# Designs tried in a protein design chat: VH-VL binders against o27280. Part 377

Target 1, 266 residues: o27280
Amino acid sequence: MDSMNVPEVLEIKRIVEESESVKTFIFSWDFRREVRPGQFVMVWDFRDEKPMSVSLIDPVRSEIGISIRRVGEFTDRVHGLSEGDLLGIRGPYGRGFELMGRDILLVGGGIGMAPLAALADEATARGMRVDALVAARTADELLFLDRLEAAGVNISTCTDDGSCGFKGFAHERLLTLEENHDMAAVCGPEPMMFQVMRILDERDVPAQLSLERYMKCAVGICGQCCLDDTGFRVCAEGPVFWSQELSRVREFGRYRRDPAGRRVPW

## First folded at step 15 (VH-VL)

Design ua7 (framework fv_marstacimab)
Fold by ESMFold2-Fast, scan of step 15:
Structure ua7 (fold): chain C 266 residues (1-266), chain A 119 residues (1-119), chain B 112 residues (1-112)
Amino acid sequence: as target 1 above (266 residues)
Amino acid sequence: EVQLLESGGGLVQPGGSLRLSCAASGFTFSSYYMSWVRQAPGKGLEWVSTISKSGGYTRYADSVKGRFTISRDNSKNTLYLQMNSLRAEDTAVYYCARLDDYYYGMDVWGQGTMVTVSS
Amino acid sequence: QSVLTQPPSVSGAPGQRVTISCTGSSSNIGADYDVHWYQQLPGTAPKLLIYGNSNRPSGVPDRFSGSKSGTSASLAITGLQAEDEADYYCQSYDRSLRGSWVFGGGTKLTVL
């Protein structure tokens, strides 16, 4: 709707320190504008605007949360803000995750756990059994473990360096997990998501994957660069896709686009 | 009133094709998984296919895999079933049904449309 | 073939109680997937009668009740009435390779 395309200036109500590099910013939200896990908002610091996944959805308290990793100038400036400071928020945008069945596997890498934490809350509230595979480079970069545990989620961890849980990558840990699920949701670095998707496809587990790089296109910023060889409009339909849809997208896990729209390898 | 209305059934020869439609009204169609269920004359109910809210996920009964395609157009509140390579054993009343994504039960059913495969 | 087993017929007199069983396995009802029941009156489409093992949709009388134990479920009809004469189907989900929605073979209820 038109009103969702104009940033609202909102006060930062609370900041949660998730790790040394990640903070969750909490805002009051009018839930006449529905927000679902997997959707994102555009965050405006009055200089630049960036897409951020919604990581907390709480209609009882009338709050949303946005988790931001410090990785560049924009995110460094936002991390410097305090409770009471202002940010512009517009949205929500994009397709949310779709739930099905009695049990769900979440596979998250780094900040990719942010939209999955919101999904875990929705799934547990519906009485689903939730298993989460939380992956990071080191133990200090594992996110939302306390929140997931409080929600009743069964947690497995893996770290590249072996500092917590399984030593190795998410897809290597997934190969050692015994149970199949009614569905899976995956969010993290695209190479990790591609490897996880392959394993889930072989197990015939329907999966949904969130492609952060397509969030910018979903608001109409780069519409022409989102068409693939199938004529599928990734930016219009994303950022969350079923694995069945991604099997038709030749670029997934192989290429990305530069600013000129050219294919470049990962 | 929440309603589903099927159309597109008829008589077709073995090896032929038909496209069934199901018009939904009285609810937010895009918020529900949808299914096709069939019933051969004098026989029981058989699940045929299911499609997710966005249309991005589909599942088929083994008896119809590779021959039938389920799809939806949320802008038109319409569910489709494209049936190819039809066989005599596909003769049935075809119902569209709204699927609950948590319970896995079907809470709203159409009136059905009859498909007869005969030469 | 039916993955869930129902008796092909049951009968009762007006005012009597009848029960219709639905027998599954460890891959469906035994895997904690819910059982739903549908009533199909002659010449009509099926109608949801019970969902989630024991819940009644709006408009369904409390004479109809559902229960689940282990790998089986039951539909109970108390105070049987002539208009209850119909086919009854149970339905669940089977998690075996390539999960699917599965129906029982149906039970014809005759009111004597």
Scores: ipSAE 0.716, ipTM 0.848, lowest interface PAE 1.3, mean pLDDT 88

Design ua70 (framework fv_marstacimab)
Fold by ESMFold2-Fast, scan of step 15:
Structure ua70 (fold): chain C 266 residues (1-266), chain A 119 residues (1-119), chain B 112 residues (1-112)
Amino acid sequence: as target 1 above (266 residues)
Amino acid sequence: EVQLLESGGGLVQPGGSLRLSCAASGFTFSSYYMSWVRQAPGKGLEWVSAISKTGGYTRYADSVKGRFTISRDNSKNTLYLQMNSLRAEDTAVYYCARLDDYYYGMDVWGQGTMVTVSS
Amino acid sequence: QSVLTQPPSVSGAPGQRVTISCTGSSSNIGADYDVHWYQQLPGTAPKLLIYGNSNRPSGVPDRFSGSKSGTSASLAITGLQAEDEADYYCQSYDRSLRGSWVFGGGTKLTVL
């Protein structure tokens, strides 16, 4: 019982190298445990446990995928694993994205494209028109372009350095794109998401944003999961929030807290 | 059987408040957007408010914005409409309706509850 | 008053065809949002009659059909019967009103 809180040791069935710094680890999954785009799992390497968004949901093949960017000791160890090796998976946790209407705009920055790739699959499967704005610092950090193209997604790219597509930030590129979407989903660095949210709000496009920076407690029992005085807990009530919910959170896009609890601007 | 049942209507004085409830049964309530639609005596249908599956997104008609609050409790399969600063023109039968998130249509309706605002 | 325009009344004899129009604008029907039709019998709640421009829910007779062209939609009722006496409402979605569900003013159908 309570299978979402008991880690299951799963064999790495397949590894896809998405970039020099990102790999997708694919596992067989029993879909009696529902998993939806926007949800995350706790990945355990038998030493440390970290939250990772689900980036592939494939009921036909009975598989899920988890995309991991190499940024520290835990992720370096996981990147060193091979097909056939074992990882502990606990979950899924959190609220997933809600879909509404006939067309959707996805705005993803870097590894933030991981949960949006899973959402793109669900949206296209239900017959929605999907436009994706894929942003990164450089061309080498743009993720899932081939997968999105194979799914029939209309892709726009931008890079900070101009090495692929529009030269500039996601919100600058968004200003040059068509305004007509029933909804939007956004995931990436918080400053990017804040600017994108403002533009979507001015266009009256309902938006959902995925906030992963506070996912340190999967069961929502610690204060580290809170966003602000509003009492939001990312792992229990997020990581996906509507822009209406985030407009009530004073910290979003403006500041974060250091270890001493002091406000630090983004 | 899929059903919606409204309650909480009645007679209230201008400036007063009233809270409507809508009990859902026969379907997974948390999987649907929900709405309130009203109809004044002898008049047409008017959309009042809508709420997302989680309750994190809400919309209101301009005529009720700032006075009415839509909410839901998915653990109780219940939709609510808190009506404040009521006016004579709010007199209507209030219907709970289930929203289709693809077509933007309303496929299941309750029987309605009458709200009368009169001195 | 209504965002979508319908004639206030229409009438026909048994067996005839009647058509009810629903006229919108570029921000709703013209923006390719679907049109839905509801039937309201006297003293009852509205019932979904047509959804997604032309689809019939289970149990709705094929005498009822819907169509959409440009900024307008139409409900056609063939083989008119006495029990078809009701109010009929069209409904769509309007983006320019900050994302609003919008109804027509309603059409009273009288069977002569």
Scores: ipSAE 0.695, ipTM 0.845, lowest interface PAE 1.5, mean pLDDT 88

Design ua71 (framework fv_marstacimab)
Fold by ESMFold2-Fast, scan of step 15:
Structure ua71 (fold): chain C 266 residues (1-266), chain A 119 residues (1-119), chain B 112 residues (1-112)
Amino acid sequence: as target 1 above (266 residues)
Amino acid sequence: EVQLLESGGGLVQPGGSLRLSCAASGFTFSSYYMSWVRQAPGKGLEWVSAISKSTGYTRYADSVKGRFTISRDNSKNTLYLQMNSLRAEDTAVYYCARLDDYYYGMDVWGQGTMVTVSS
Amino acid sequence: QSVLTQPPSVSGAPGQRVTISCTGSSSNIGADYDVHWYQQLPGTAPKLLIYGNSNRPSGVPDRFSGSKSGTSASLAITGLQAEDEADYYCQSYDRSLRGSWVFGGGTKLTVL
């Protein structure tokens, strides 16, 4: 158990370019340390450490994959690495997704599809019917469509600009879908997740949502990782929360905190 | 050996409270949804409540919603049912049952604990 | 009332076949939720007999079989034995009740 808190230096076995801004880094993994969809690992480049969701879990090949979007100095350095280079990995951490029933709806926005891609693999492996609504600003930012298709997932797309699939936002596309699901899993920008959760609650579909922003804390428990109303600490209690839990949190979908701890609207 | 063992039953007055416990052994408790099912004397089975692996999702039968609270402590491998505002019609044997999250079925049952609500 | 309907009793002679029905609706069995069957011997806890419509747990004889069609399910018991005297319950899941586990009213099997 102590070994989970010490970074293991792992060789980058393979890099998959998902888009111009997203790469998946694949590592050999000892599955005596179980990893579940929705969990994250701390990625260390020997200068800084950042939390990243696990996007591929393959016990047969003894591999995990970590999908990283280039958004800052750390991720820019990691994107500059090649196969054979080394990264420190520790974890997994956090509460993963739970599966229940025979069918599931996945709603992913941008890089939020990363943990949902791993969940889709688990759901299809256990014989669940999987419907995925994949959302992005443009067609070039839609992620994991080929992987989801190969897994037998029923895919719907939407883009803000209409360059692929439905023109509009994820929640607008969801309103045109009539089917009930045993459960749903949602990951993406918080405003999108809030609108989607509201529709799923009205349909009485239990949903799990991954709060990606709080995974950026880099340190375990801290004040900036809490949800205001409930005192949840995402590093200890998340990043995945049930909609039943989030319905008690006034902050969700309305505001976030900046580095100074001030409330900033979405 | 996979086992569930209920405790905490007894005689209680109407309007009273009682807390049931279910001790799990022989399996990874934190990997399963859990449920409470009751059976009134000479009557059939009635589902009471269910809880997710992480405690973040709970569901209650309409007959007990607002009065009963299901909870779990994964570090102690124990499921709980806090029963408040008890009524004569809550008199039953209460079973702890392990839920299969794929089939929505109950594959392991405890022996039950008797709750009697009487003046 | 029970959401799933079972006959209150069935009877048969040793060696005979009996069938116990479980009738649901479009919100449970008709919505493609699985049916499970439990055997409750006098004075004991229920035991899983059939899960996922037709699967038998280890140790359950092949004399017990389950089936599902439309909004209904059936438990068939062949080669009846005295030790089969018990209460039998079907169970499914109902989406219209805000996601609830639902049981049939139970069927008392008497081996004559």
Scores: ipSAE 0.694, ipTM 0.837, lowest interface PAE 1.4, mean pLDDT 88

Design ua72 (framework fv_marstacimab)
Fold by ESMFold2-Fast, scan of step 15:
Structure ua72 (fold): chain C 266 residues (1-266), chain A 119 residues (1-119), chain B 112 residues (1-112)
Amino acid sequence: as target 1 above (266 residues)
Amino acid sequence: EVQLLESGGGLVQPGGSLRLSCAASGFTFSSYYMSWVRQAPGKGLEWVSAISKSYGYTRYADSVKGRFTISRDNSKNTLYLQMNSLRAEDTAVYYCARLDDYYYGMDVWGQGTMVTVSS
Amino acid sequence: QSVLTQPPSVSGAPGQRVTISCTGSSSNIGADYDVHWYQQLPGTAPKLLIYGNSNRPSGVPDRFSGSKSGTSASLAITGLQAEDEADYYCQSYDRSLRGSWVFGGGTKLTVL
């Protein structure tokens, strides 16, 4: 029996309010069980269990952080908790981001900046130059700007409404940024990630993309995570995929599948 | 200790195929990018192909693109190179090499396996 | 031609110093990618000699040293010994070739 599959009941050590809808919950962590950016944990509130990306990895303080957006009943309950309250945590699960080279571009939309914030910390610790394109609907929904700035990241912003930085979508802003990076990491809404991937492919920049909908595949819900046309073993390889892998998947960014396996347009 | 051992080389006719293997031992194979480098008789080193830790990212030298396929099986600690449509100019010793993702350098090399493409 | 340029041969007497140059361009060494050096003794596989421009792996004597300036790098060997007779290769990474590992043409060192 793998001890990683048994939930540990951990005390909420600190809560950081990232925005009106996002909080980061910080726990003491035993780093004999390694955690890498791009991995996720299962968070158990003693009623339901949900996958959450790790957004902070701090071996010096022996802490991990999990950033949670308030979107439904489970997340509403968790947002109601206070420091000192308990949550069950198991994992980590999934393959994390891989780093290569001396410079990296991060492209994040909304809560997708959470795993990328942890990656930014690792990349800067390795001595890489980090450029981040942070996208959201409005200025109030941009996440982790202070943390990225503190890490020495070169930040560009865009908002759909133009309330901060470039007015427009992430892929439109990307077209006006530096052309070449050794690699890129992308996380956000799937249509955004598809458009960004196309531009990076045109520029021959190897990219990794994190697909939230495939996090459950890594914990054994494999049947519903099968990708179209490829024979791809998603549950063994998600949620982070290389753009070379996703370029072979017809459904990425174009349609999704319902529980019966039927194509549903975005 | 840390070792890479190539196999699968031999004599093959032009247009033929060979599959090379590289068995890794003494380190966590799944934690490293891997590469193939070749050396024609009396000539210098030429990088052939590279593969990421999770096998989702691959790169090829222009000279072999479309003919060679790099792959790995982390459960068996083994790296592969499938070589198709072989040409006389592919005659070389093929080395397996471990890639360092910090430096873009090759810190561990195998002993090589000879591939001869001749009629 | 190789992307990185090395002299085809160098020679020296025991106890002397030799240097081997490695000349690149703005897309590799000039783009601040590190230079690594490999020693290949006759009939053997290459062995990492210098990595990250100037670092020595365990077991490499301090008479081997590396340096980098602009678009070029150099390997210096002091106190030459007969056992140093080998081929030496520099290696870097080139972004202009869709991301490729690139080697110099190699330098044959003869110890007289």
Scores: ipSAE 0.666, ipTM 0.825, lowest interface PAE 1.7, mean pLDDT 88

Design ua73 (framework fv_marstacimab)
Fold by ESMFold2-Fast, scan of step 15:
Structure ua73 (fold): chain C 266 residues (1-266), chain A 119 residues (1-119), chain B 112 residues (1-112)
Amino acid sequence: as target 1 above (266 residues)
Amino acid sequence: EVQLLESGGGLVQPGGSLRLSCAASGFTFSSYYMSWVRQAPGKGLEWVSAISKSGAYTRYADSVKGRFTISRDNSKNTLYLQMNSLRAEDTAVYYCARLDDYYYGMDVWGQGTMVTVSS
Amino acid sequence: QSVLTQPPSVSGAPGQRVTISCTGSSSNIGADYDVHWYQQLPGTAPKLLIYGNSNRPSGVPDRFSGSKSGTSASLAITGLQAEDEADYYCQSYDRSLRGSWVFGGGTKLTVL
């Protein structure tokens, strides 16, 4: 049997409250089913199924963690669960981050720090120097700072309102950071990722970016990126893309599509 | 145990095309970056192209950019180099090499396949 | 012209020590990228001899050693044997223009 496409009913082993709106749900995991940073799972509450990025990968404890932000009916129900309750999980799905070299820059906005926290753990475990730029609208929305510090990550913060670190946007803070990195990984709101990607491209730093909107269908097609029916299958190839791939996607960072396929500016 | 085996080399006229293949065995091919390195007769080693584990990111030496395309099929454990608009100066033995993603070194090499661009 | 500079040839007698230099710049060896060394016997593919500046793969005799300082690296071969007669290449990584793998021009070792 293909275990990747069959949901397993798993007990919630531990819940960590990351902020007022974000919780990490921790489950036992059999690592014969490989999972890497940047991949996602489908979380089933026995009513609806939604894609969620893996935010913790711990082979020593045989655990994975899934960080969920409260944004609607499904996530409200899941946030109401307690340790010992059950959820269905299938996966992992999608292409994860690839590591190369001796140092890496992580740039995360809000919940986008979730997959980057898992990547930070892997990068530090293999001896890489990790610099993280953690961005949010306010200090209360900055995530995983204690976990990143415990892992030995060099942290810079910025908030739109100036309540923690640099006052301004991630790309504005990045312009004040002149260090070369072998690679970068970026996850957050698409306009932020677009601006960060442009700066990294000018610096000749290869970047990987995780796009939340391409997690919503595990084997689906990005219809607006396809020129035909056999075209680009974003959910099968994403959510992590190299900046070299995203340079081919005209809409990245410029506009999105509504359900009718119309362009909507960011 | 760990092996790389190149094929597809031969004689081609200037302006022609060739596709090289490299069959990998004895290791998890999808876990490694891969590279092509060439060596002209009596000359030194020159890096040609590299490809990420997924195949989504590629790099090229300036001398081949726009003419050569590196690709891989992880389901077949095979690396490819599509060579278009070939020039006399592309004449070389082409080696497939496995890349170490930490050291930026090449730890496993194939035996090479000869490409001769001549009339 | 190669990005990394090696002497075109070196020679020694059996039992002697020879050293092959590899000189780079601030964008490669000087940027703390490691140096690797390859041995190429006549008519064969290159074989990894030293990786990560000073580490030997299994099966490589301890008479081969590597070192790195500043913008340069060296391969030392002690107790020269006739079978060591080969071309030797250094290789590093250069961070300029999205990164590239760079080789030295090669050094022909003759055992007299």
Scores: ipSAE 0.714, ipTM 0.846, lowest interface PAE 1.6, mean pLDDT 88

Design ua74 (framework fv_marstacimab)
Fold by ESMFold2-Fast, scan of step 15:
Structure ua74 (fold): chain C 266 residues (1-266), chain A 119 residues (1-119), chain B 112 residues (1-112)
Amino acid sequence: as target 1 above (266 residues)
Amino acid sequence: EVQLLESGGGLVQPGGSLRLSCAASGFTFSSYYMSWVRQAPGKGLEWVSAISKSGGYIRYADSVKGRFTISRDNSKNTLYLQMNSLRAEDTAVYYCARLDDYYYGMDVWGQGTMVTVSS
Amino acid sequence: QSVLTQPPSVSGAPGQRVTISCTGSSSNIGADYDVHWYQQLPGTAPKLLIYGNSNRPSGVPDRFSGSKSGTSASLAITGLQAEDEADYYCQSYDRSLRGSWVFGGGTKLTVL
């Protein structure tokens, strides 16, 4: 309703420096407005508004956390803020992760670990066994390792340069890990996610993937990001999708569809 | 009071189509996986299909794959089973059942609706 | 053929104990997926009797108990009553069938 669509001006209660380029901003939150892992909020600095995944959901302390990587003008301004400063927050928005079974594999790349950290908290509270593959370019860009360890998560790491854990990409490391998971959740750079998805599909592990580009589409800001080559809208609320849903979208790399829905080879 | 109520069963000829509905009440429908289970006259229970909370993950028994389509409308608290290319061996009572996503068990069942496929 | 094997029938007199077995394989019960039990009274829908191998839903008498060992599970009914006469089904999950829910063939309990 109206309270979800109008930014609420909230005080930054605490800031955690996760790395040189990532900070988590913590706010008091009224949990009458429910938040689930995989959902996002719109962050307003009184000049621009951007979608950010929720990385901490703590009903005991009545807090949410939002992790932000410094990548441009908006995020540079937000990183310059201090405890006590104000930001506008509206939401939550989007489809969150669904849990199933007794064990879950999390595969996160860079800032993609942010929504997965919140999911890890929920999964462990539920009594699930949680394995996390945390991937980054370098050791300094691995995120949330201490938080995951504190939650009882079984952690594997990989870095492109070999500075921590396995030397190589997430999908290469995944090939060396145990196959028996009831489900998986994946978030990170899109090329990483689709390589990981292929392996999980071959293993018949149902997977959910969080796609940043669909966050804006979920709030109606950029509907064109959800269109296929025929101009037809992909009618699914993001940012979280099951791999079964995404398999259909990937078919457009092989075939086009005419207005009657017929396959037309490229 | 948690309830599931099936409807849409009836007599249909081989090759025909039928759509079953299951109306849920007394719980938050969108928070549960759902399934269809059938039972032929005098026979045992057979799982038919399952659907995730969002509808994004769907499974079918091999016996119905390609012929049946499970779907849900969370705004209407309703589960559906579209049955096409019906065969005599599809004759059964069809039950709607709520799935527990942790245990993979079925904790709430509807009363069932009878589907008879005969000439 | 059922993926989980149950005896087709079992019988007992009032006050006695009966057990109903459910035998699976390494791809279901042996892969540590839970076993659930359902009671189906004549002419009615199935009702959840035991979930997660050994847990009883609210309202189910403690005369009903479940256990699991290796690739098999068992439902025990003590102090048999005439009202227990029903069909009983075990159910688990099978990973080798691409994530399928699987039922036993059912056991008809007759109370003499």
Scores: ipSAE 0.758, ipTM 0.863, lowest interface PAE 1.1, mean pLDDT 88

Design ua75 (framework fv_marstacimab)
Fold by ESMFold2-Fast, scan of step 15:
Structure ua75 (fold): chain C 266 residues (1-266), chain A 119 residues (1-119), chain B 112 residues (1-112)
Amino acid sequence: as target 1 above (266 residues)
Amino acid sequence: EVQLLESGGGLVQPGGSLRLSCAASGFTFSSYYMSWVRQAPGKGLEWVSAISKSGGYKRYADSVKGRFTISRDNSKNTLYLQMNSLRAEDTAVYYCARLDDYYYGMDVWGQGTMVTVSS
Amino acid sequence: QSVLTQPPSVSGAPGQRVTISCTGSSSNIGADYDVHWYQQLPGTAPKLLIYGNSNRPSGVPDRFSGSKSGTSASLAITGLQAEDEADYYCQSYDRSLRGSWVFGGGTKLTVL
């Protein structure tokens, strides 16, 4: 679509500081271009363009939000911007999450809670019961707890250091939960997602997982986006995949590829 | 007008194959989970298979696992059921049905297409 | 056999009330999955009659009503008419194993 592939220069309407390292940038959005949880946009600072998951979708206020963690030059520059400044936005792109049933479990690690926060809003608006397992290294890195609570989500937390909730990893906490859910959605570090997926598969819970690191090839032009064993292109078929699809991918949870295409273990 | 129209049924020998199609019109096909339900002559309704909006999640009744494959083409508004290794007990009218993703109910049904597997 | 149990037949006179039961288990109706009801007139495709336990689609008269309690559901038809002669099926979702859509065996309603 021509209008979807041309960047629009949008004014930053509001900035929410989610943590020391994460901010949500909010823009007015014309919902003639529908956006669903799990989709991403290309963010252009007039120098570089990077893919970012949509973390807020609010048709009532005519707003979208994009949550950005500070990790490098691009994100450092964007974090330096203020309300009223401009960014280029192109998209949305990718497959969004698909909802099924009346109960959903969200499992998010770090910035992976961003697309899951948007999903939580959609699920609660549909009348689904939403349980969220929010994981981070420390209490200060747990994201969207106030927003999830305001939406009526049942929250469990875990931190590696034990500073909030269960002391340990997301998959360790999940093993202690005896909840039944019609589906699950998972987003976070790939090793976490792999362990969580295995537990959900053992419990026969259909799961969807978002592979954000593969969004580097968001426009579908780069051959490096192709996953081993399946031939899937993340930008065309992802970033959200069903666990049924990911169980066939040898790379998932085991290794990644560097810019030269070489296998790099976790 | 919301419609589902099945085609591809017919007479086939045991061990044979058949491909059913379901043409959808009057709604945004890609926004719905879809299902196949069958009914043997004089018998009740039996769920056969279901597919997610993207096609990335598929479910099958135990009676057809490994023999039937559900698929969809959202660009053509069409649902498919590939039936292999057909058995006499697969003889039935096959219905295409639209799934409600909240209630797990079926709100729109096609007219059905007859599949007869005979010796 | 079917996962949901319905009586194979029920009968009533014109103007009377008839109830069709649908009995499940802890893995389906007892797990709070909704029950839906379908009417199948002779030689036709099934038509949604009741969804989400008690909701009527447009065009379904209020003579038809649904209810759910524990592991069971019921379809009630009041003011029976000759054109109500049909097979009636309940349907729910079963969470056990990998999840499946499950139907009752069907109930043939005869209006005497």
Scores: ipSAE 0.745, ipTM 0.858, lowest interface PAE 1.1, mean pLDDT 89

